VH-VL binders against Flagellar assembly factor FliW (fliW). Designs and how they scored, part 24

Target 1, 154 residues: Flagellar assembly factor FliW (fliW), of Carboxydothermus hydrogenoformans (q3adg3)
Amino acid sequence: MFILRLFSPAFGEIEADESQIFSFPEGLPGFSHLKKFLLIRHRDNSPFFFLIAIDEPEIYFILIEPSRLLADYHVELSCEQQGLLHLSEETPVLSLNIVRIPPEAKEMIINLKAPVVFNLQEKIARQIILDADYPVRYPIPLSKVKEKADAGTK
Below, E stands for the ipSAE of ESMFold2; O stands for the ipSAE of OpenDDE; V2 stands for 0.75 times the mean of E and O plus 0.25 times the DockQ between their complexes.

## First folded at step 15 (VH-VL; framework fv_ficlatuzumab)

Design w6 (from u3 with heavy chain S105K; at its last look DockQ between E and O 0.86; V2 from the best seeds 0.82)
Fold by ESMFold2, look of step 15:
Structure w6 (fold): chain C 154 residues (1-154), chain A 124 residues (1-124), chain B 107 residues (1-107)
Amino acid sequence: as target 1 above (154 residues)
Amino acid sequence: QVQLVQPGAEVKKPGTSVKLSCKASGGTFSDYAMHWVRQAPGQGLEWIGEIIPIYGTANYAQKFQGRATLTVDKSTSTAYMELSSLRSEDTAVYYCAREDLHWGKGSTYGMDVWGQGTLLTVSS
Amino acid sequence: DIVMTQSPDSLAMSLGERVTLNCKASQSVDRYLSWYQQKPGQSPKLLIYDASKRATGVPDRFSGSGSATDFTLTISSVQAEDVADYHCQQYYRYPWTFGQGTKLEIK
């Protein structure tokens, strides 16, 4: 069992294994030098995840799983995009979206245009720009996130 | 360290068009939002619109819809704003500004890098 | 469009005084509000974003507060270099809009 030990100012000491580490061959826009990230789910039934840069762990992103909130949102990858992620039909995939939540805000802003797509088998990930006309800045009330999570636990 | 370089002045006659440039140097270009903001003499700031090169999208204030066109040339890292059907009330300093859309912890949000502005004078 | 209204239009302060600039939105902009400083002859410079967060390199004498419709920029001890126009701006709903500005001068 491989255990990564990491200190983050925001999260303190973190222990993780290989299954939580993802390689980003092109990094993320604005962070092209950061090639490895740790993916942590916020809580067992939370739609939120944290994506923490291993080499600079003060840098992290908040991600959300949109399938829990947005029934009409569909991530469709081109053949080229699937190839870049080494995806085949049986490959397990996770798609998450970066969000922005100002302190004390009532609404978060989600980037629906560019999900981060994870190949769960090969542990690679990329931010993908969708062909569909989704907004870059999509506001969602945080109360809707709370209501959806509560309803889903029943 | 990114700089946005704009020409200092342009003079145009009413009814014509102008294409203002904004050249980015010293950083990535395509994954930022590029905004255009103008300021008439002695007045406040007015947002014209934005273009996001990586997504190929643009948004405009309704007042400028149909008159303003935002484009980019990725090979030269240059943003352009074309304004048509010029009027004397279009006389202003036109700024370009860059906004970080990466949304990582530690990012500054808002228009944190501004060009020096181009003074457009519209008169006969 | 969301109208941003600043007050006062102008004011003159003595060095070292605490100054408060106000910005009111015509409808809620949540926390999606920024403040810009524009010194004479210069382009605007971002001071505050997300209502209260200082941009990089901004002195800690500048602070922002507020939410929804009422926002305040505070300069705890005004200095000569703070002579400028100050603009608030919302980025909650398109189009982005600015307040008309507040001119700060030193007596």
Scores: ipSAE 0.713, ipTM 0.867, lowest interface PAE 1.0, mean pLDDT 89
Fold by OpenDDE, look of step 15:
Structure w6 (fold): chain C 154 residues (1-154), chain A 124 residues (1-124), chain B 107 residues (1-107)
Amino acid sequence: as target 1 above (154 residues)
Amino acid sequence: QVQLVQPGAEVKKPGTSVKLSCKASGGTFSDYAMHWVRQAPGQGLEWIGEIIPIYGTANYAQKFQGRATLTVDKSTSTAYMELSSLRSEDTAVYYCAREDLHWGKGSTYGMDVWGQGTLLTVSS
Amino acid sequence: DIVMTQSPDSLAMSLGERVTLNCKASQSVDRYLSWYQQKPGQSPKLLIYDASKRATGVPDRFSGSGSATDFTLTISSVQAEDVADYHCQQYYRYPWTFGQGTKLEIK
């Protein structure tokens, strides 16, 4: 089992396995040289994720599952975009959105125009610009984040 | 370092149009939002709108909708603002200003780089 | 539109004094507030973003505080080079809006 160990100023020492490492062939806008990122969930059942640049661990993004906030938000990819991500109907996909959360903020700003889409099988990801007319800046209270009910161990 | 360069001044007659330019140098262009802000003599700042080249979208203040048009030329890293049906009240210094849209932690947000401004004088 | 109101409109201070500038929003803008400094004949310069974060190169004597509707820019010890107009701006909702500005002079 491959274990990645890195130090991030924001997180300290991080240990992760290969299943959490994603390749960004084109990087991210403004960070085209960064091709490898670590995806970690904030907490168990949390809708928040951290996307940490492996080569520059000081750089990270906060991501969120939009389904935990917006019921009517749908990510539709073109055939070309699907191809870039090597997606098929059977491919497990994760779609997350980058958020901005200032210190001590009660509301977040979410980018709905350009989600980050992850192919969980091939461990490839890209930020995709949607054709749909979604806002780049969508303010929403943090209190509206839906927590998944702990499936009670019946 | 990143710089935004604007022409010094423009003089126009009422009813005409003007197209102001803002050339960026020293960094990436498409992944930032470019804002336009004006300031009438002795007055505060007024937000006109923004354009986000990477997303191909622009947002305008309602006051300027239909009269202001924001465009970009990615090949030259230049942003443009066209303002039509000019009035004497449009006399102001017009600034372009860059905003970081990356939203990575450690980024500086807000309008962190400004052009020197273009003085637009509208007079008969 | 969110209306930003600054106070006072102008003030004159002595060198070394503590300066407090206020900015009030007509509705909550949470922490999405910036402060800009504009020296005479110059373009605005970003001082504070996200209500309290100093932009790069901004002296420690400048600090921002506040949340929701009430914000403050503080200069702990005003210097001669601080003569300028100061503008607050919200970027919580479109359209982005500025205060009318506060003019700071030295006695």
Scores: ipSAE 0.892, ipTM 0.942, lowest interface PAE 0.5, mean pLDDT 95
ESMFold2 (binder alone), look of step 15: mean pLDDT 89; pTM 0.922

## First folded at step 17 (VH-VL; framework fv_ficlatuzumab)

Design x1 (from w1 with heavy chain M34I; at its last look DockQ between E and O 0.71; V2 from the best seeds 0.81)
Fold by ESMFold2, look of step 17:
Structure x1 (fold): chain C 154 residues (1-154), chain A 124 residues (1-124), chain B 107 residues (1-107)
Amino acid sequence: as target 1 above (154 residues)
Amino acid sequence: QVQLVQPGAEVKKPGTSVKLSCKASGGTFSDYAIHWVRQAPGQGLEWIGEIIPIYGTANYAQKFQGRATLTVDKSTSTAYMELSSLRSEDTAVYYCAREDMHWGSGSTYGMDVWGQGTLLTVSS
Amino acid sequence: DIVMTQSPDSLAMSLGERVTLNCKASQSVDRYLSWYQQKPGQSPKLLIYDASKRATGVPDRFSGSGSATDFTLTISSVQAEDVADYHCQQYYRYPWTFGQGTKLEIK
């Protein structure tokens, strides 16, 4: 497997293989020029992930998997959205949501309207805007997560 | 450097409507929340609502629900607020402001770019 | 609605003095609090967000602290250009609300 070496001001030297690299054909909102990101889990068994821009590694996002926290949250993709992600019924998929965590906060804010959806087979991803009426700014108590991302300690 | 440009003044009679504009100069409203905040003479700041064009969402203070309508024309980078059934207590300076919705590392949160405001006077 | 109450209503300071402005929320707003500066005849300008983070270009003589219901804006050594109204604002629960403001003057 190909080994990628990357320096990030926030993370230092990172060594990763190609399985952790995802292509974002349309980038992310505000960063449409950033087409490749590295996805890493914060720690084993943590619900938190970091998504780091390969071409500009000072740019990163904190993501969380909502399924452990929100039983009623469902990511339903339209046929068009499924096509944009090259999804078939058997394609392995990961859905994560961008969060922000102010320093010393007791609650984080999650964007439930626009998950980042990953095609784990073809290694492509997009932020998808759901048709359902989910909130953009949804507070979640940090006490309801098993592990806390260290990003909130900066 | 982005600047939000608003008309200086509007004068209206009670019971009518007004549509206030806010144009981004040197930038866009793509990927931003656009807020509207007013300030009556000698008073504090009052949040009216927000629109987030990329998500197609708008949120209003209950006081303005049904009276205020927020829209954005992406082709001209212009935000609008329409306020109906005007009353004399609607006399105020109306500001637009934008908030960075990127939520990535190094993002500033909050309303970091403001227009100069439009003075709306509602009088008979 | 969450009511934000600022104190004092106004104050006058000599150049170089330390200024402390207070903001109290009617219920917890966690760390979701910002401070704005509004000079006479001008639009507000963001100073502090997330209770304690300085916005870009804000001098480091400005600092914010607090959580839950009690927040403080401090100007460590007041300058002539700091003459303004100062507003706190919560963004924890809709609708967003501002404090009534504190007016700062020199002398």
Scores: ipSAE 0.811, ipTM 0.898, lowest interface PAE 0.8, mean pLDDT 90
Fold by OpenDDE, look of step 19:
Structure x1 (fold): chain C 154 residues (1-154), chain A 124 residues (1-124), chain B 107 residues (1-107)
Amino acid sequence: as target 1 above (154 residues)
Amino acid sequence: QVQLVQPGAEVKKPGTSVKLSCKASGGTFSDYAIHWVRQAPGQGLEWIGEIIPIYGTANYAQKFQGRATLTVDKSTSTAYMELSSLRSEDTAVYYCAREDMHWGSGSTYGMDVWGQGTLLTVSS
Amino acid sequence: DIVMTQSPDSLAMSLGERVTLNCKASQSVDRYLSWYQQKPGQSPKLLIYDASKRATGVPDRFSGSGSATDFTLTISSVQAEDVADYHCQQYYRYPWTFGQGTKLEIK
């Protein structure tokens, strides 16, 4: 099993497996030259993720599962967008949204207009601009994040 | 160095329209929001609205809704603000300013680069 | 709309003194607050964002603090070049709103 080791100033030494590496063929806006990112869940059962640039580990994004916050938020991709991500009906997909959280903030701002969509099978991802009229800036209290009920170890 | 360049001044009559320009140079354009802020003589700053080229969205203060129109020309890295039905009270310096929309770890939030402003004088 | 109120409206300080500027929001803006410096005849310059983060190139003598409704910009030792209007701005909810500004002068 291939283990990636990298140092990020924000996170220190990080060890990850190859399954956590995603290719961004177009990079991200403002970072078109960065084509590979590491996706790490913040902690077990946390809806938060870190997306860390492998070539520039000082660059990272905070992402969140929108389903943990918004029940009525749906990511609908066009056929073209699906094609760019090599998505089929059988393709496992993860959709996350970039958030900004100032230090010591109690509220986060989530970008609902442009989620990051991950093809979990081919390990490719893109930030997609949705046609739907979602806000680019949507403030949400951190306290509203739904925690997964600990499946009681029966 | 990134700069936002604005014309120095515009003079208009009441009831007319003006279209102010803001040209970005020395950096990227589409991945920043362009805000428009005005300042009447001796007064504080007033937010008019923003346009986010990468997402194709614009937001307006209610006061300017229907009267201000924000647009961009990505090919020339130029933002525009059109203000219609001009009044004497619209006399002010109009600034454009950029905000980082990357939302990465190295991003600086707020309006980090400002134009020099355009003095709009509305007089009969 | 969230109303931002700055205090004082103006102040005159001696060189080297500690300066404290206040900004109050009519409702919580959490940490989504910026401070701008505007020197006479110039455009505003970003000093502080996210309530306490210094923008690039901003001297260490400038610091921001506060949360929710009460915010403070502090200049630990005021310099002659600090003569300016200072503006606070919330970017928590639309519309974005500024305080009325505080004018800082040197005695």
Scores: ipSAE 0.901, ipTM 0.945, lowest interface PAE 0.5, mean pLDDT 95
ESMFold2 (binder alone), look of step 17: mean pLDDT 90; pTM 0.927
OpenDDE, look of step 17: ipSAE 0.893; ipTM 0.943
ESMFold2, look of step 19: ipSAE 0.786; ipTM 0.891
ESMFold2 (binder alone), look of step 19: mean pLDDT 89; pTM 0.925
ESMFold2, look of step 21: ipSAE 0.793; ipTM 0.887
ESMFold2 (binder alone), look of step 21: mean pLDDT 89; pTM 0.927
OpenDDE, look of step 21: ipSAE 0.887; ipTM 0.942

Design x2 (from w1 with heavy chain D31E; at its last look DockQ between E and O 0.88; V2 from the best seeds 0.85)
Fold by ESMFold2, look of step 17:
Order: structure tokens, then sequence, then C-alpha cells
Structure x2 (fold): chain C 154 residues (1-154), chain A 124 residues (1-124), chain B 107 residues (1-107)
């Protein structure tokens, strides 16, 4: 097990293993130079994740797993996109969407047009621009996230 | 230092169209939302629409749907707004403005870089 | 469309005074509200976003507060260079809308 330790102004000291580190061959838009990110879940039962730049850990993104909240949202990748991510039919995949949550806001805004897709086997990821007509700015109440989390707990 | 460069003025007759330009200098605009906002003489600001080139999307205020068309030329880093069927009420300063769409930590949310505006005068 | 109403329409203040400008939305805009400063003959400049967050390079005498429908911009000690029109703007629902503006002058 490989242990990575880094310091982030927002998160303090972080300990991570190899399974949480992803290579972004083309980075993210506006951050093409950042090639490696740490993916951590906010809490064990949370749909939220943080994506933290390893080389510049003050830079991070908040991601959500939309499948838990939006049953009709489908991430369909073109053949070219599947090739860029090294995907085959049995490859384990995680798809997350970047969100914006202002301080004290009651609703968050989700970018449904451009999910971040993770190849969990090869540990590579890319932000993918979907062909489907999904909104870039999709508002959703934070209370809906709490309702789903409560329904899943015992 | 990123700047949005717009022509200073345009004069048009009613019933014609105009295509206004907004060129990014010292950077690009492809990964940002580019907004168009106008200000009639002595009036407030009015949002026309936005284009987000990297996502291939555009949104318009209903008032301008069918009259305004937002486009981009990636090779010249230039955004365009075409406004058709001009009338005297369209006389205004037309601004382009940039919004950071990265939504990462420390990102400013809002139109943080503005062009100097193009004064469009519509008169017979 | 969400109507943004600013008050007062204009005011004149002495240097060093505390200035409060108001912005009211016709329906909740949550925290999705910004303030812009527009000096005479210039394009707008972002001051405040997310209701209370100061944009880069904006002096700390500017602050924003509020949520839902009622928002304020405060200038704790007004300076000569603060002569401008001030606009609030919501970005919660399309179309994005601005208030009509408040004109600030120094006596």
Amino acid sequence: as target 1 above (154 residues)
Amino acid sequence: QVQLVQPGAEVKKPGTSVKLSCKASGGTFSEYAMHWVRQAPGQGLEWIGEIIPIYGTANYAQKFQGRATLTVDKSTSTAYMELSSLRSEDTAVYYCAREDMHWGSGSTYGMDVWGQGTLLTVSS
Amino acid sequence: DIVMTQSPDSLAMSLGERVTLNCKASQSVDRYLSWYQQKPGQSPKLLIYDASKRATGVPDRFSGSGSATDFTLTISSVQAEDVADYHCQQYYRYPWTFGQGTKLEIK
C-alpha cells in the first residue's frame, strides 16, 4: 500500500493510498498543467467528493455523484471518448460532476454537461463534454441531498 | 493580463443588423462563459445572453431570442454578437464580459473581466 | 423574470461616512447575487459575488450581506474614488437581471 501525505490549506494534512490517485492526461480546463489529482469522499455516506491537485493542493473541486439524486441522468461516451479513457465493457467506471456551493446557500449548481469520468482500473480520468443536451448550470436543493443520505442510513 | 477588446462605436439604420466583436487579448476565452450586456443611455444594465465555447452552449434572454445570435471564432479568440431588425430602442453601449466556469477552489463567480463597450447608435 | 429593485436611486455623502445601498429581489435568489461598481465613463467592475465575497483587488471597506430577497452593499468609510453607479445582479435563474442602479456622489 502506497501512502501519500500532502498538506492542503483547506484540508490540512491528508493521507492517501494509490487507489485514490488519478492521472489526468490533459488536466482540467484552465488547469491543463495539473496532471495528478487525489479523489477523496467527503464522508462515508456522502454523495460529495473532493478532487485535490497533488502538485498545487490549494486547488480543488467539489464533485457529486449524480446517479444518487438524478435517476434519469445518463453519461454516454462516444467511441473516441471511451478510447481516451481506455474503457472496455468490463472496466469499472465512476462518473462525478463538478458543483458550486456558495457559503450558506440552500441550493447548489451542478454542471451536468461535463462530468469527470474515472477509469478505476487504470487510474486515469478526464472531464468529458457530453453530446446530449444537458445544462451546464443545474440547480438542486441541498435538502434533496440530505433526504437521500437519510433514506440510505440505518 | 487578460483584456476584452471591443470596437468603440457603430452607427446603423433601423431594420438593418449589426455584428459586434469582442476579442480576448493576453489570454483566451474558450473555457469561460462570454456574456453580452447592454446599457441604454441613462439606463441600467440588461443581460442579453451567454456563450460557453468549451461546452458548446448558448443561452439568451427571451426578449432577444430570435434577434440575437452569439458565436465564437476560436482561431482569433473573438466572440461575436449579431443583432438583427435594429430599432432606435437598441441604441446602447454593448459590453462583453467574461465569467470563470472552472468552479475550482478560489474561483471568482461573476463577470470579472469586461470589455470597454461598443456604442451602437440606431437612427434614421 | 426576477426583478431587482435598488434603493435609494441616488445619494450624496461626505467623505468618511458609512454608506448602505439596498437591493431587493422579487423572489428568492438564495446567495446568487453580485454587486458591480461603474465609475463615470467606465465599464462595470465586479465588487462582490455570492452575496458577501469580495472580488480580488476590492478594498475591504466594501462589504456585502443578505440572502434570499434582501441584500445590502456597505461602504464603511466612503472615499472620493467611490463616486460611481452601483448595480446589483442576480445569477440564480435565467435571464440574469440587474437592478436599476444607485448613483453615489460626494458632497
Scores: ipSAE 0.790, ipTM 0.894, lowest interface PAE 0.9, mean pLDDT 90
Fold by OpenDDE, look of step 17:
Structure x2 (fold): chain C 154 residues (1-154), chain A 124 residues (1-124), chain B 107 residues (1-107)
Amino acid sequence: as target 1 above (154 residues)
Amino acid sequence: QVQLVQPGAEVKKPGTSVKLSCKASGGTFSEYAMHWVRQAPGQGLEWIGEIIPIYGTANYAQKFQGRATLTVDKSTSTAYMELSSLRSEDTAVYYCAREDMHWGSGSTYGMDVWGQGTLLTVSS
Amino acid sequence: DIVMTQSPDSLAMSLGERVTLNCKASQSVDRYLSWYQQKPGQSPKLLIYDASKRATGVPDRFSGSGSATDFTLTISSVQAEDVADYHCQQYYRYPWTFGQGTKLEIK
């Protein structure tokens, strides 16, 4: 089994397997040259993920699973967008949203307008701009995330 | 070096409209929100609104809702603010300023690059 | 709207002194606060973002602190080039709002 060893200034030495590596054919906005990212869950059962650029490990994003926070938030992709991600009805998909969390903040700002969608089968991902009128900046208390994480363990 | 270039001054009569420009150079355009802020003589800063080209969204302060219109020309990396029904109270220096929308680990938040401002004088 | 109130409105300090500027929000803005420096006849310049992070090129003598409703910009040793108006701004909720500004002069 292929093991990726990566050093990130923010995380130190990271060991990951091939299943955690995703291709971003178009990169991310502002990082079009970065085509490979490592997706790691913050902790077991945590709704938070880190998306780390493999070629520039100092670059990372914080992502969150919105389904655990927002019951009425639905990611609807166009046929074209589905095609770009090679999605079918049977394709396992993960949708995460980029969040901004200042140091020592008690609240996070989530981007609901443009989720990152992962094809878990082919290991392809892309940030998608939704047609739906979702806010680019949606504040959420971090305490709400903890409450739901604790409820899921019960 | 990233720069935002604005015209120096505009003079308008009350009741007319003005369209101010802000041209970005030396970096990416669509990946930044463009904010508009004005400053009346001897006063503080006042936020007018923002446009986020990558998402095609704009937000306005209620005070300017319906009177200010923010647009962008991505091909020329230029942001525009149109203000209608001008009043003497609209006399101010109008700034454009960018905000990083990448939200990555290396992002600087806040308005990190400002134009030099355009002095708008509204007088009869 | 979130009202930002700065204090004092103006102050004059001697070279090398410690300067403290205050910014108060009418409600919590968590850590979503920026400080700007505006020298006479110039556009504002970002000093601090996220309450305590220095923008690129900002001297170490500038520091930001605080959370929720009370914030402080500190200049550890004021220099002649620090003569300016200083503005705080919240970007927690729309509309974004600025304080009225503090004018710093050197005696």
Scores: ipSAE 0.896, ipTM 0.945, lowest interface PAE 0.5, mean pLDDT 95
ESMFold2 (binder alone), look of step 17: mean pLDDT 89; pTM 0.924

Design x3 (from w1 with heavy chain G27Y S30T; at its last look DockQ between E and O 0.82; V2 from the best seeds 0.82)
Fold by OpenDDE, look of step 17:
Structure x3 (fold): chain C 154 residues (1-154), chain A 124 residues (1-124), chain B 107 residues (1-107)
Amino acid sequence: as target 1 above (154 residues)
Amino acid sequence: QVQLVQPGAEVKKPGTSVKLSCKASGYTFTDYAMHWVRQAPGQGLEWIGEIIPIYGTANYAQKFQGRATLTVDKSTSTAYMELSSLRSEDTAVYYCAREDMHWGSGSTYGMDVWGQGTLLTVSS
Amino acid sequence: DIVMTQSPDSLAMSLGERVTLNCKASQSVDRYLSWYQQKPGQSPKLLIYDASKRATGVPDRFSGSGSATDFTLTISSVQAEDVADYHCQQYYRYPWTFGQGTKLEIK
């Protein structure tokens, strides 16, 4: 089992497996040279993720599962966009949105216009600009984040 | 060097339109939003609107909605603000300013680079 | 619209003194607040963003604090080059709005 060891100034030493590494063929806007990222969940059952650049670990993004906040937010990809991500009907997909959270903030700003879509099978991802008229800046209280109730083993 | 270059001055008559330019250089134009802010003589700053080139979206203050039009030319890295139905009250220095849209850990938020401003004088 | 109110409108300070500028929002803007410095005849310059983060190249004597509705820009030891108008701005909700500005002079 390949274990990636990475040091990030913000996170310290991180150990990850290959399943957490995603290729961004086009990088991210402003970071086109960065092609490999580590995706880690903030905590167990947390809707928050960190996307950390492997080649420049000081660079990271905060992402969130929009389903945990917005019931009516749907990511619809064009055929072309699906093709770019090698998506089929059977492909497991994760869609996350980049957020900015200032230090000590109680509110976050979510980019709903351009989610990051992950092909979990091929481990490729891209930021996609949606055709839908979603706001680029959507403020929402952090307190509105829905935590998945641990299904108590009854 | 990162810079935004604006023309020095424009003089217009009431009822006419003006199109102000803001040429960006030294950075990736599409990675930043372009804001427009004006300042009347001896007054504070007033936000007009923004355009986000990468997404093709623009937002306006209600006061300027329908009268201001923000556009960009990506090929020349130039932002434009057109203001119609000019009035004497529109006399001000108009600034363009960029905002980082990367939203990464190293991003500086706010308007971190400003043009020198264009003085628009509206007089009969 | 969120109204930003700065205080005082103007102040004159002696060199080396501590300067405190206030900015109040009509409703909470959380931490989405910036401060700008505008020297006479110049364009504004970003000083502080996210209420307390210094922009690149900003001297350590400048600091921002506050949350929700009350914010402060502090100059620990005012210098001659600090003569300027200072503007606060919220970017929490559209439309973005500025305070009316505070004019800082040196005695």
Scores: ipSAE 0.899, ipTM 0.946, lowest interface PAE 0.5, mean pLDDT 95
Fold by ESMFold2, look of step 17:
Structure x3 (fold): chain C 154 residues (1-154), chain A 124 residues (1-124), chain B 107 residues (1-107)
Amino acid sequence: as target 1 above (154 residues)
Amino acid sequence: QVQLVQPGAEVKKPGTSVKLSCKASGYTFTDYAMHWVRQAPGQGLEWIGEIIPIYGTANYAQKFQGRATLTVDKSTSTAYMELSSLRSEDTAVYYCAREDMHWGSGSTYGMDVWGQGTLLTVSS
Amino acid sequence: DIVMTQSPDSLAMSLGERVTLNCKASQSVDRYLSWYQQKPGQSPKLLIYDASKRATGVPDRFSGSGSATDFTLTISSVQAEDVADYHCQQYYRYPWTFGQGTKLEIK
C-alpha cells in the first residue's frame, strides 16, 4: 500500500493509497491532458465523491452515486464502451455522475447523460455518453441526499 | 484566443427564413453548450435556446419552439440558428454565446463568451 | 416561465459612488442566477454567476448576493467604464430568462 501525498488548494494536504488512483486514458472533456485522478469518498455512507486531478490538484469534480436517489436510472454500456473500459462480466465497476452545487444552493444539478465509469480492477475510468434519453441538467434537492451527519463530531 | 464569429448583418423579407452562423475558435467546440440570445432595438435580452454538441441535445424557449432550429457542424466548429416565418418583430441583434459544460472546480458557469452579434432586419 | 424583474430601470451616479442593482424572480431560482454587463454598442459580458461568484477578469468592485427570489449586484465604487446596461438571468429552469435590464449612467 503506497501513500500518495498531494496538495490541493481546496483540500489541503491529502494522503491516499494507490488504490484510489485512476487512469483516464482520454482525460475528461476540457481536460484531455489530465490523465490521472484521485477518487475520494466525501464521508462514510455519503453518496458524494471528489475526483481530484493529480497533476493539477486545484482541478476537481464532485461526483454522486445515483443508485440511492434514482431507482430508474440505468447505465448501459455498448460493447465498444465496455471494450474501452476493459470490462468483462465479472469486472467490478463503479458508476458516478458529475454534479454542480453552487455555494449555499438547496438543489444540485446532476449530469445524467454522461456518467463517469470506473474499472475498479484495472483502475481506469472514462466519461461515457449514454444512448438513453437522460437529461444533462437534472435538478435534485440536497435534502433528498441520505448521508450521515457525523454525530460524534465535536 | 477564444472567439465566436458571426456575420454582421442580414436583411430578409417577411415570411422567409434565415440561417445564422456562429463560428467558434480557440477552444474545443464540443465541450461547450451554445446558446442563442436576441436583442430587439432598444430592448432587453431574450433567450432563444441552446444546443449541446457532445450530447446532441437542444432546448428551446416555448415562444420559438417549432420556428427556431439549432444545429451544429462539429467538423467546422460552427453553430447555426435557423428562424422561419420571419416577421418584422424578429428584427434584432442575434448573439451566440457559449457555456462551459465541464462542471469542474475550474469551470466558469454561465455564458462566458459571446459573439459580436448579427443584426437581422426583417422588412419589405 | 420565471419572470425576472430588475430595479431601478435606470439610474445616474457620480464617480466613486456605491451602486446597488436589484433583481427579483417570480419564483425561487435558488442560487442559479447570473449578471451580465452590456456596454453601449457591445455584446454582453458575464460578471457574476451562481449568484455571487465573479467571472474571470471581473474587477473586485463587482459583487453579487442573494438567493431564491431576491438578488443584488453591487458596484462598490463606480468608474466611468461601468456605464452600461446590466442584466440578470436565471438558469434554474427552462426557459432561461433575463430581466429587462438596468441602465447605469454617470451624472
Scores: ipSAE 0.738, ipTM 0.871, lowest interface PAE 1.0, mean pLDDT 90
ESMFold2 (binder alone), look of step 17: mean pLDDT 91; pTM 0.937

